# Designs tried in a protein design chat: VH-VL binders against Stromal cell-derived factor 2-like protein (SDF2). Part 31

Target 1, 181 residues: Stromal cell-derived factor 2-like protein (SDF2), of Arabidopsis thaliana (Mouse-ear cress) (q93ze8)
Amino acid sequence: VEITYGSAIKLMHEKTKFRLHSHDVPYGSGSGQQSVTGFPGVVDSNSYWIVKPVPGTTEKQGDAVKSGATIRLQHMKTRKWLHSHLHASPISGNLEVSCFGDDTNSDTGDHWKLIIEGSGKTWKQDQRVRLQHIDTSGYLHSHDKKYQRIAGGQQEVCGIREKKADNIWLAAEGVYLPLNE
Below, E stands for the ipSAE of ESMFold2; O stands for the ipSAE of OpenDDE; V2 stands for 0.75 times the mean of E and O plus 0.25 times the DockQ between their complexes.

## First folded at step 15 (VH-VL; framework fv_mogamulizumab)

Design x4 (from w2 with heavy chain E101D; at its last look DockQ between E and O 0.88; V2 from the best seeds 0.72)
Fold by OpenDDE, look of step 16:
Structure x4 (fold): chain C 181 residues (1-181), chain A 119 residues (1-119), chain B 112 residues (1-112)
Amino acid sequence: as target 1 above (181 residues)
Amino acid sequence: EVQLVESGGDLVQPGRSLRLSCAASGFTFSNYWMSWVRQAPGKGLEWVANIKQEGSEKYYPDSVKGRFTISRDNAKNSLYLQMNSLRVEDTALYYCARETDLDYGMDVWGQGTLVTVSS
Amino acid sequence: DVLMTQSPLSLPVTPGEPASISCRSSQSIVHSEGYTYLEWYLQKPGQSPQLLIYRVSNRFSGVPDRFSGSGSGTDFTLKISRVEAEDVGVYYCMQGTHWPYTFGQGTKVEIK
């Protein structure tokens, strides 16, 4: 199945199988913006992200997402954008990954380069990819470090400039829009 | 504005019951754990109870276990503390406080409501 | 229950001078996964408590950098590099690693 702009997808961390997650809870440090974590559950409405083009580009809803394309991911429920900057992440001290803005407020911190592993030209479900933040060059990253105080389950999601196995994500569950003919 | 407002504090005799309420506003209440913390007059802080987002988990210290019950109504953005078999040592200002799953503790507190247990 | 012991209980400080508060736990408050949930709260006169430090050494958003937390295992410290008038109040350490949560006795910081 092709991942098209406008599709709502869950991104699964390849190594841990956790899904990229966010909800209206701010970080207690760093930017203070809406937090982004890894969630172990498969069924979770707070783990859907809408694939969006960068404003001013020619890509539109239904178009395939090409390797090397700069994209934005909008959290479906809170309408905020997957975001990163130079603030330190709470657990590992890496680059903070957060949710920022809304339907009418976005900046370059919301821009991620899609990198398909292998020889694939367009993004497909269950395909190994990396998302590299444009402004910081950090790869979307996760690991076994978790928030454990009371919930004991959510992984830290952060940005790291080093290309590692822990940077690999797959589009898993989702609602995929038809490919434009 | 993020806010917690406690109510229900009163003067009661030992052995009586009282129900405290905490009204939350300015944030997504259902995303947070909630705690009750009390402070006896001129004394320090004592944790009383907390409850998970959906109410599936509740925790108490031995000092109130079996007598107090924490609950919540996410549709009403409200936290409650049912206090039964009240004792003189339960006299305190009772705070509700917001807890997160992000390891940074109780970041929002109400103004407190005063419970006085006296003969 | 984990007993949290603070020292001193009273701390008069001259404005501009540093302050240091100790907090010791009766047992390790290191979580099985290796994290330590030691928090510091400040209750200013006539106000509700407010969060200052979490997980031993992390300043909560909006907390001035003159506040710092440190420690490990069972021994923890809160430091104020330069005490200001607005820092007056009672400081509490709290462990959130083991049920039930337990607070220290509190340290009253006053201006000399």
Scores: ipSAE 0.852, ipTM 0.923, lowest interface PAE 0.6, mean pLDDT 96
Fold by ESMFold2, look of step 15:
Structure x4 (fold): chain C 181 residues (1-181), chain A 119 residues (1-119), chain B 112 residues (1-112)
Amino acid sequence: as target 1 above (181 residues)
Amino acid sequence: EVQLVESGGDLVQPGRSLRLSCAASGFTFSNYWMSWVRQAPGKGLEWVANIKQEGSEKYYPDSVKGRFTISRDNAKNSLYLQMNSLRVEDTALYYCARETDLDYGMDVWGQGTLVTVSS
Amino acid sequence: DVLMTQSPLSLPVTPGEPASISCRSSQSIVHSEGYTYLEWYLQKPGQSPQLLIYRVSNRFSGVPDRFSGSGSGTDFTLKISRVEAEDVGVYYCMQGTHWPYTFGQGTKVEIK
């Protein structure tokens, strides 16, 4: 199944099977922006992300997302953008990944390069991909480091400039808009 | 603006019951664990209960276990503490606090409601 | 229950000078993953408590960098590198690793 602009998808971390998650709880340090974590649950309404083009481009709803495209990911429930910057992540001290902005406020900290592993030309469900942040060059990353003060078991999500197995993600569950082409 | 406002504190006799309320605003209440913490006049802090986001897990110290019940109504953005079999040593200012599902504890506190237990 | 013991209980300080508060737990508060859920709270006169430090050494958002936390195992310290008038109040350590959560007795910091 083709990933199109406008699709609402879950992004599953390949190695741990945790889904990229956010909700309206800020980090306690770093930027203080809305937290982004990996969530172990199968059913989670806070793991949906809407694929959006960068403003001012000609891409529209239903268009395929090509390998190497710069995209934004909007958190469906809070409408904030997947974001990164030079603040330290809470557990490992890597690049902080957060949610920032709203429907009318977005900046270059919301821009991610889609890198399809292998020979794929367009983004499809089950493709192994990386998301590289434009401004910091960090890859969207997760690992087996968890928030455990309250027994929630969510994983840290961060950015790492080094290409590693732990920065591979798959488009999993979602509402996939039909391809225009 | 994030706010917690406690109410329901009163002067009551030992052995009586009292129900405290905490009204939350300015944040998504259902995303947070909630706590009650008390402070006897001129004394230190004592944690007395907390409750999970959907209410499925509740925790208490032995000093109040079996007498106090924490509950919440997420549709009303409200937290409650039912206090039964009140004792003189339960006299305190009772704070409501929100508690994160990240690692950083109780970041927002109310101003408290005073419970006095006296003959 | 984990007993949290603070010292000193009263700490008069001169503005601009450092201050140090000790907190000791009656047992290890290291969680199974190796993290220690030790927090510091400040209660200024007439106010509700506010979070300063979490997980031993992490400053909560908006807390000035003159506050630092350290320690391991059972022994923990809060330091204020240069005390200011606004730092007056009662400081509590708290462990969040074991049920029930427990606070220290408090350390009252006052300007001399």
Scores: ipSAE 0.632, ipTM 0.864, lowest interface PAE 1.6, mean pLDDT 93
ESMFold2 (binder alone), look of step 15: mean pLDDT 93; pTM 0.956
OpenDDE, look of step 15: ipSAE 0.845; ipTM 0.922
ESMFold2, look of step 16: ipSAE 0.588; ipTM 0.857
ESMFold2 (binder alone), look of step 16: mean pLDDT 93; pTM 0.954
ESMFold2, look of step 20: ipSAE 0.584; ipTM 0.855
ESMFold2 (binder alone), look of step 20: mean pLDDT 93; pTM 0.954
OpenDDE, look of step 20: ipSAE 0.754; ipTM 0.900

Design x5 (from w2 with light chain N58H; at its last look DockQ between E and O 0.75; V2 from the best seeds 0.00; counts 0 for: pae O 2.8 > 2)
Fold by OpenDDE, look of step 15:
Structure x5 (fold): chain C 181 residues (1-181), chain A 119 residues (1-119), chain B 112 residues (1-112)
Amino acid sequence: as target 1 above (181 residues)
Amino acid sequence: EVQLVESGGDLVQPGRSLRLSCAASGFTFSNYWMSWVRQAPGKGLEWVANIKQEGSEKYYPDSVKGRFTISRDNAKNSLYLQMNSLRVEDTALYYCARETELDYGMDVWGQGTLVTVSS
Amino acid sequence: DVLMTQSPLSLPVTPGEPASISCRSSQSIVHSEGYTYLEWYLQKPGQSPQLLIYRVSHRFSGVPDRFSGSGSGTDFTLKISRVEAEDVGVYYCMQGTHWPYTFGQGTKVEIK
């Protein structure tokens, strides 16, 4: 299945199988912005992200997402953008990944370069990809380090500049919009 | 504005029951664990109970286990503490506090409601 | 239950001087995954407690950098590099690693 702009998708961390997750809970340090974590559950309304183009580009809803394209991911429930900056992440001290802004408020910290592994030209479901943050050059990253204070189970999601196996994500569950002909 | 407001504190005799309430506003209540913490007059803090977001998990210290029941109504943004078989040593200011799974502690507290147990 | 012991219980401090509070646990409060959930709270006079430090050394948002936490295993310390008048109150350490949560006795910080 082709992933198109406007599609609502869950990103699954390849190594751990956790889904990229966010909800209205701020980090206790760093930016203090809405937190982003890895969630173990497959069924979770807070793990949907809408693929959006960068403002000023020609891409529109229904268009394929090309390898090398700069995209934004909007959290479906809170309407905030997947974001990163130079703040330290809570567990590993890597680059913090958060949710920022709203439907009318976005900046370059919301920009991610889609990198498809292999020879693929357009983004597809279950395809191995990396998301590299434009401003920091950090790859969207996760690992088996978890928040464990109470009934812990959510993984840290952060940015790391080193290309590693833990940078690989796959579009898993989602509502995929038809490809424009 | 993020806010917690406790209510229900009263003067009661030993053996009686009392139900405390905590009203939450300014944040997504259902995203947080919630705790009760009490403070006897002139004394330190004592954790009393907490409850998971959906109420599926509850924890108590031995001092109140079997007598107190924590519960919540996410639709009403409310936290409750049912206190049965009250004892004189249960006399305290009772705080509600929100608690996160993101490794930092209780970051928002109410003003407290006073429970006095006296014969 | 894990017993948390603070020292001293009373700490008079001259403004501008540093302060140090010790907190010891009766057993290790290191989680099986290697994290230590030691928190510091401040209760200012006539107010509700407020979070200062979590996971031993992480300052909560809005907490001035004059506050710092350190330690490992069973021994922990809260330091104030330069005490200000607004820092007056009772400081509590709390372990959140083991059920039930347990607080220290509290340390009353006052201005001399």
Scores: ipSAE 0.879, ipTM 0.933, lowest interface PAE 0.6, mean pLDDT 96
Fold by ESMFold2, look of step 16:
Structure x5 (fold): chain C 181 residues (1-181), chain A 119 residues (1-119), chain B 112 residues (1-112)
Amino acid sequence: as target 1 above (181 residues)
Amino acid sequence: EVQLVESGGDLVQPGRSLRLSCAASGFTFSNYWMSWVRQAPGKGLEWVANIKQEGSEKYYPDSVKGRFTISRDNAKNSLYLQMNSLRVEDTALYYCARETELDYGMDVWGQGTLVTVSS
Amino acid sequence: DVLMTQSPLSLPVTPGEPASISCRSSQSIVHSEGYTYLEWYLQKPGQSPQLLIYRVSHRFSGVPDRFSGSGSGTDFTLKISRVEAEDVGVYYCMQGTHWPYTFGQGTKVEIK
């Protein structure tokens, strides 16, 4: 199944099976922006991300997402954009990944390059992909480091400039808009 | 502005009951665990309860377990502490505090409400 | 319950000089994944407690860099590299690794 612009998808971390998650809980360190974590459960309304083109391009709803495209990911419930910058992440001190902006406010810190592992030309549900942040060059990354002081055990999501097994993500559950072709 | 405001502290006799309230504003209350912490006059801090975001898990030290019940109403942005079988030793300033899932600890505290238990 | 013991209980300080507060736990407060949930709180005169340090050594947002935490296992230290007049108050360590959460007795820091 093709991932098209406008699709609302969960992004699963290949190695740990945690889904990319956010909600209105700001970091108490770094930027103070809305936190982004890995969530252990499959049923979670805060794990949906809408695939959007960057402003000023001709891509429209239903178009396939090509390998190497620069995209944005909007958190469905809070309407904020997946974002990164040079602030340190809370557990590992890597690049902080946050949510920032709203429906009408977006900046270049919201821009991610889609990198398909292997030979695929367009993004499909069964493909291993990386998301590389344009401004920092950090890959969207997670690892088996958890917030465990209180029950729940969500895992840290951050950016790392090194290409590693822990930067591989898969499109999982979602509402996939039909391909325009 | 993130704010917690406690109320319901009073002078009561031993063996009586009292319910404390904490009103939250300026943040999404339902996303946070909440705690009660008390401080007897001239003494240190003692943690007395916390409660999970949806209220499904509650924890207490032995000193209050069975007598105190923490609860929350997320629609009203309110935290409660029901205190039964009060003892003189429960005399304290009672703070509410929020806890984050991101392991910072108790990052926001109220101003406290005074409970005095005496005959 | 984990007993948290602070030393000294009273710490007279001269502004501009360093200060150090010790906190010891009656048992290890290292969580099974290796993190230690040891926090430091400051209660200034007439105020509610405020978070200074989390996970042993990390400053909470807005805390000046003259505050630093260190330690491992059962032995922990809060240091103030250059004490200022606004630093007066009672400092509490707290462990959040084991139920129930427990605080130290407090260390009162005051100007000589």
Scores: ipSAE 0.696, ipTM 0.885, lowest interface PAE 1.3, mean pLDDT 93
ESMFold2, look of step 15: ipSAE 0.684; ipTM 0.881
ESMFold2 (binder alone), look of step 15: mean pLDDT 93; pTM 0.954
ESMFold2 (binder alone), look of step 16: mean pLDDT 93; pTM 0.955
OpenDDE, look of step 16: ipSAE 0.867; ipTM 0.931
ESMFold2, look of step 19: ipSAE 0.595; ipTM 0.854
ESMFold2 (binder alone), look of step 19: mean pLDDT 93; pTM 0.955
OpenDDE, look of step 19: ipSAE 0.049; ipTM 0.642

## First folded at step 16 (VH-VL; framework fv_mogamulizumab)

Design y1 (from x3 with light chain N58H; at its last look DockQ between E and O 0.89; V2 from the best seeds 0.78)
Fold by OpenDDE, look of step 16:
Structure y1 (fold): chain C 181 residues (1-181), chain A 119 residues (1-119), chain B 112 residues (1-112)
Amino acid sequence: as target 1 above (181 residues)
Amino acid sequence: EVQLVESGGDLVQPGRSLRLSCAASGFTFSNYWMSWVRQAPGKGLEWVANIKQEGSEKYYPDSVKGRFTISRDNAKNSLYLQMNSLRVEDTALYYCARETHLDYGMDVWGQGTLVTVSS
Amino acid sequence: DVLMTQSPLSLPVTPGEPASISCRSSQSIVHSEGYTYLEWYLQKPGQSPQLLIYRVSHRFSGVPDRFSGSGSGTDFTLKISRVEAEDVGVYYCMQGTHWPYTFGQGTKVEIK
């Protein structure tokens, strides 16, 4: 299945199988913005992200997402954008990844470069990809370090400038819009 | 504005029951664990209970276990503390506070409601 | 239960001078996964407690840089580099690693 702009997808961390997750709980440090974590459950409504184009581009709903394209990911429930900046992440001290803004508020901190592993030209389900933050050059990253104080079990999601196996994500579950003819 | 407001504090005799309430506003209540913490007059802080987001887990210290019951109604953005078999040593200002699934502690507290247990 | 012991219990400080509060646990408060959930709270006169530090050394949002936490295992410290009038109150350490949560006795910081 081909991923198109407007599709709602879950991003699965290849190594740990956790899904990129967020909900209305702010970080206690750093930016103080809405937190982003890795969630172990497959069924979770807070793990859906809508693939959106950057304003001012020609891409529209139903268009394929090309390798090398700059995209935005909007959290389906909270309508905030996957975001990163130079604040330190809470556990590892790497680059903080958060959710920012809303339907009418977005900035360059919401921009991620899609990098498809291999020779693929367009983004497809179960395809190995990296998301590199434009402003910081950090790759969307996760690892087995978890928040453990109360609930436990949610992984830290952060940005790292080094390309590693822990930077690989796959579009897993989702609602994929038809490809424009 | 993020806010917690406790109510229900009263003067009661030993052995009686009392139910405290905490009304949450300005945030997604169901995303948080909630705690009760009390402070006897002129004394320090004592953790009393907490409850998971959906109420599936509850924890108490031995000092109140079997007598106090924490509960919540996420539809009403409310936290409760049912206190039975009250003792004089339960006299305190009772705070509600929110806890996150992240690693920081109780970041929002109410103003407290006073419970006085006296003969 | 984990006993948390603070020292001193009373700390008069001259404005602009540093302050240091010790907190010791009766047993290790290191979680099985290697994290230590030691928190510091401040209760200003007539107010509710407020979170200052979490996980030993992490400043909560809005907490001034003059506050710092350190320590490991069973020995922890809260430091104020330059005490200001607004820092007056009772400071509590709390362990959140083991059930039940337990607080220290509190340290009353006041201006000389």
Scores: ipSAE 0.894, ipTM 0.939, lowest interface PAE 0.5, mean pLDDT 96
Fold by ESMFold2, look of step 16:
Structure y1 (fold): chain C 181 residues (1-181), chain A 119 residues (1-119), chain B 112 residues (1-112)
Amino acid sequence: as target 1 above (181 residues)
Amino acid sequence: EVQLVESGGDLVQPGRSLRLSCAASGFTFSNYWMSWVRQAPGKGLEWVANIKQEGSEKYYPDSVKGRFTISRDNAKNSLYLQMNSLRVEDTALYYCARETHLDYGMDVWGQGTLVTVSS
Amino acid sequence: DVLMTQSPLSLPVTPGEPASISCRSSQSIVHSEGYTYLEWYLQKPGQSPQLLIYRVSHRFSGVPDRFSGSGSGTDFTLKISRVEAEDVGVYYCMQGTHWPYTFGQGTKVEIK
């Protein structure tokens, strides 16, 4: 199934099967912005992300997302944008990934380049992709490093500039808007 | 404004029961673990309970286990501590505090409610 | 339970000078996956405790950079590089690695 602008999707970390997750809990250090983690369960309303174009471009709802496109990902429940910057991530000290802004406020820290593994030209469900942050060059990344002072086991999500197996994500569950003609 | 407000502290006799409440506002209560921490007059801090976001996990030290029960009502943004079989040693100012699954400690505390246990 | 022992228990300071507080645990507080959940709290006179440092060395949001934490295993230190009048109060270390959470007995910092 084709990923189009306007689709609401879960992004699954290929290696660990954790889904990209956020909710209204700030980081305790770094930016203090809304936290982004990997969530172990498949059923989670806080793991939906709406695929959006960068403002001022010609892409419209229902258009396919081409390999190499710059996109934004809006957290469905909180309306904040997947974001990154040079602050250190809490566990590993890599690039912090957060949620920032709202429906009317977005900046270049919300911009991600879609990189499709292999020869695919447009983004499809279950396809191996990377998301490279434009401003920092960090790839959206997760790993088997968990928040565990309190039981619960959510994974750190961060940015790393090196291409690694742990930067591979799949569009999994979601509501996929049909392609425009 | 993020705020925690405790209530229900009282003067009670040993062996009696008391229920404390903590009202939360200014944040999404259901996203946080919640704790009770007490401080006897002129003494240090003692952690006495915490509870997971949806209430499925609860933890206590041996000093209160079996006597105290932490609970929460996420629809009311409220945290509770049921204290049974109270002892003089339970005399303290009881704080509620929030903590997170993100591994930083108790970042917001209330002002406390005073429980005095004496005959 | 893990016993947390602070020294000194009382620390008179002159504004502008450094201060250092030690905290020792009765056993390792390194979690099974390698992280150490050692925290520092300040209780100013007449106030509730406030979080300063978590996971040994991470300053909580809004905490001035004159506060720093260090240590490993069983030995931990809080340092204040230049003490200000607003820094007076009782400092507690706490371990969150093992149930139950336990606090040190406190270090009262006061202006000479």
Scores: ipSAE 0.591, ipTM 0.855, lowest interface PAE 1.9, mean pLDDT 92
ESMFold2 (binder alone), look of step 16: mean pLDDT 93; pTM 0.956

Design y2 (from x4 with light chain N58H; at its last look DockQ between E and O 0.87; V2 from the best seeds 0.77)
Fold by OpenDDE, look of step 16:
Parts: structure tokens; sequence; C-alpha cells
Structure y2 (fold): chain C 181 residues (1-181), chain A 119 residues (1-119), chain B 112 residues (1-112)
């Protein structure tokens, strides 16, 4: 299945199988913005992200997402954008990944380069990809380090500049819009 | 504005019951664990109870276990503490506090409601 | 229950001078996963407690950088590099690793 702009997808961390997750809970340090974590549950409404183009580009809803394209991911429920900056992440001290803005407020910190592993030209479900943050050059990253204070288990999601196995994500569950003919 | 407001504090005799309420506003209440913490007059802080987001888990210290029950109504953005078999040593200012799964503790506190247990 | 012991219980400080508060736990408060959930709270006169430090050394959002936390295992310290008048109040350490949560006795910081 092709992943098109406008599709709502869950991103699964390849190594841990956790899904990229966010909800209205701010970080206690760093930017203080809405937190982003890895969630173990497969069924979770807070793990959907809408694939969006960068403003001013020609890409539109229904278009395939090409390898090397700069995209934005909007959290479906809170309408905030997957974001990163130079603040330290809470557990590992890496680059903080957060949710920022809203439908009318976005900046370059919301820009991610899609990198398809292998020879694929367009983004597809269950395809191994990396998302590299444009401003910081950090790859979207996760690991087995978790928040554990109270019935925790959510993984830290952060950015690191080193290309590692823990940078690999797959589009898993989702609502995929038809490909424009 | 993020806010917690406690109510229900009163003067009661030992053995009586009392129900405290905490009204939350300015944030998504259902995303947070909630705690009750009390402070006897001129004394330190004592954790009393907490409850998970959906209410599936509740924890108490031995000092109140079996007598106090924490509960919540996420539709009403409300936290409750049912206190039965009250004792003189339960006299305190009772705070509700917000806590998260993100390891940074109790970041929002109410102003407290005073419970006085006296003969 | 984990007993949290603070020292000193009273700490008079001259403005601009540093302050240091110790907190010791009766047993290790290191979680099985390797994290230590030691928090510091400040209760200013006539106010509700407020979070200062979490996970031993992480400063909560909005907390001035003159506050710092350190320690490991069973010994922890809160430091104020330069005490200001607004720092007056009672400081509490709390462990959140083991049920039940337990607080220290509190340390009253006052201006000399």
Amino acid sequence: as target 1 above (181 residues)
Amino acid sequence: EVQLVESGGDLVQPGRSLRLSCAASGFTFSNYWMSWVRQAPGKGLEWVANIKQEGSEKYYPDSVKGRFTISRDNAKNSLYLQMNSLRVEDTALYYCARETDLDYGMDVWGQGTLVTVSS
Amino acid sequence: DVLMTQSPLSLPVTPGEPASISCRSSQSIVHSEGYTYLEWYLQKPGQSPQLLIYRVSHRFSGVPDRFSGSGSGTDFTLKISRVEAEDVGVYYCMQGTHWPYTFGQGTKVEIK
C-alpha cells in the first residue's frame, strides 16, 4: 500500500515494535512542549500521524511520498506537528522530539526528510525508513529506555545525529488515502 | 490556566466520614495520574493516595488503606477522596496534585482543603 | 516504607550565599530499570508545594538554574548556588520509586 499525503499512519519502531505516540502532556524540562513517546499498544488513537507537505511545495493530498522528500507529520488528535530542536531529551540527553504548533502555526522545526532504505522510490507500508530532522540533522530515534516512575513503559523518543538501527521506522497501521492517478 | 481546586474540607468527629473533591481545569485531566497529599498543621507532607488515568490502579499507604478510597470522574474533570472512619491524626490540609508517566513528579497542586477531626 | 531523612531541618542563610540540603533514604531508591525517582519540592510560606527537581538532578521547567540536584543510591543533595529572598520556605525530598511515596521531614530555609 502506498503512503500518500493526507494519510493517517502509525509509525512503528522496527527494533522495539513500539508506535510513535503523543498526547497533551508536556515535557517537564527542555522545551516544555507536548511530549512524544513510544507506546507499546497497537490500538491507540494517540499514535496516528497525518502526512503533510511543506507549505509552498507542489505536493498535494493523494500524491505519493517520494524518497528524499521533506515532510511534516501532524498528530491527528492534538493537531500539533512532530518537532525537534536542540533541547536535551529527558532520559538520554539526546535531541528532544516534541509536538509543536497547530493547524495555523508551523515552522522549519517541523520538517523531516524521508529516507527510504533500499532502492524504493516511494514510501510504502511496512517499508523501512528513517526520518531525519532538517534543522538539527537528527534522526528520529527510539530505544529501550522508558519512563518508569508510575506504571510507565513508554519509550523515549529523541533525535540523534548518528545513523543507527534504532533509527528505523515502518508505517504500520493507518488510513491510507488513494493514490492520485 | 492549569488549575486544581479542592473542596469538601470540614470539621468532623472521629469515626465519621467525609468526601473531598478536586476540580481540574485548563488541561486534559484524563491524561494524568492524580494524587492526594496531606499536611498536618505545622507538619510535613504525607502522600495519601494516587490513581491511574482510567482508575484501574490505586495506591495507598498503610496509614489510610482500608479507610480511604480515591476515585475519579474524567467526564467531570474531578478527583475524589472518600474518607471513612476518620481519626484525629487525619487532621490536615489535603492537596490534590497532578502527576504524569513522564517521570517528573507532581507538577501542579491545588490550594488545599482543611479537614479537622476533633471530639 | 522507605524512610527519608533530611538534614539540616533548619537552615539560615545569608542572601547571595550558597545552601545545601541533604536527603538520605533508608534503602536504595533505584528502580529495577536503573532510574532513581528522587524529587525535591519547595513550599513557600502560605503557598502550596511546587516541584523543583525530579529524577535526582533534572530541573523542572521554570526553575532557576541556581537550583541543582545530585546524588545516587541513598544519598542526595539539593544545592542553591546563590540564595535569594524568594527561596525562603520548606524544602522536601520525596522518593517515588517504591510504594508508598515518602517525603523527608522538610528543611526550613530562612534568611539570616
Scores: ipSAE 0.853, ipTM 0.924, lowest interface PAE 0.6, mean pLDDT 96
Fold by ESMFold2, look of step 16:
Structure y2 (fold): chain C 181 residues (1-181), chain A 119 residues (1-119), chain B 112 residues (1-112)
Amino acid sequence: as target 1 above (181 residues)
Amino acid sequence: EVQLVESGGDLVQPGRSLRLSCAASGFTFSNYWMSWVRQAPGKGLEWVANIKQEGSEKYYPDSVKGRFTISRDNAKNSLYLQMNSLRVEDTALYYCARETDLDYGMDVWGQGTLVTVSS
Amino acid sequence: DVLMTQSPLSLPVTPGEPASISCRSSQSIVHSEGYTYLEWYLQKPGQSPQLLIYRVSHRFSGVPDRFSGSGSGTDFTLKISRVEAEDVGVYYCMQGTHWPYTFGQGTKVEIK
């Protein structure tokens, strides 16, 4: 199934099977922006992300997302954008990944390059991809480092500049809008 | 503005029951663990209970276990503490606090409600 | 339960000078992954507690950089590099590694 602009998808970390998650809980350090973590459960309404083009481009709802495209990911429930910057992530001290902005406020810190592993030309469900942050060059990354002060075991999500197995993500569950043609 | 407001503190006799409430506003209540922490007059802080976001997990120290029950109603943005079999040593100012499932602890506290157990 | 012991219990200070508070746990509060969930709270006179430091050395958002935490294992320290008048109150350490959470007995910081 093609990932199209407007689709609401879960992003699963390939190695750990945790889904990219956010909600209105700020980081206690760094930017103080809305936290982004990996969530262990499959049933989680806070793991949906809407695929959006960068403002001022020609891509429309239902268009396929091409390899190498710059995109934004909007957190469905909070309407904030997946974001990164030079602040340190809470556990590992890598690049902090947060949610920032709203429906009318977005900046270049919300821009991610889609990198398809292998020979695919457009983004499809269950395809191995990386998301590279435009401003920092950090790949969206997760690892087996957890928030364990409180039971629940959410996983740190951060950015790192090296390509590693731990920056591979899959589009998993979601509502996929029909492909335009 | 993020706010927690406790209520229900009173003067009661030993062996009686009392129910405390905490009203939350200005944040998404269901995203946070919630805690009760007490402070006896002129004394330090003692953690009393906490409860998970959806209420499925609750924790207590031995000093109150079996006598106190923490609960929450996410539709009403409210936290509760049912206090049974009250003792003189339960006399304290009771704070409501929110607690994250990240690395940091209790970042927002209420002003407290006074419980006095005597006579 | 983990006993948290603070020293000193009373700390008179002159504004502009440094202050240091010790906190010792009765057993290791290092979690299995190597992180230590030690926090510092300040209760100003007539106010509710406020979070200053978490995970030993991380300043909570909005906390001035004159506050710093350090330590490992069972021995921890809060330092105020230059005390200001608004820093008076009772400082508590707390461990969140083991159930139940336990606080130190408090250190009252006051102007000489």
Scores: ipSAE 0.629, ipTM 0.866, lowest interface PAE 1.7, mean pLDDT 92
ESMFold2 (binder alone), look of step 16: mean pLDDT 93; pTM 0.955

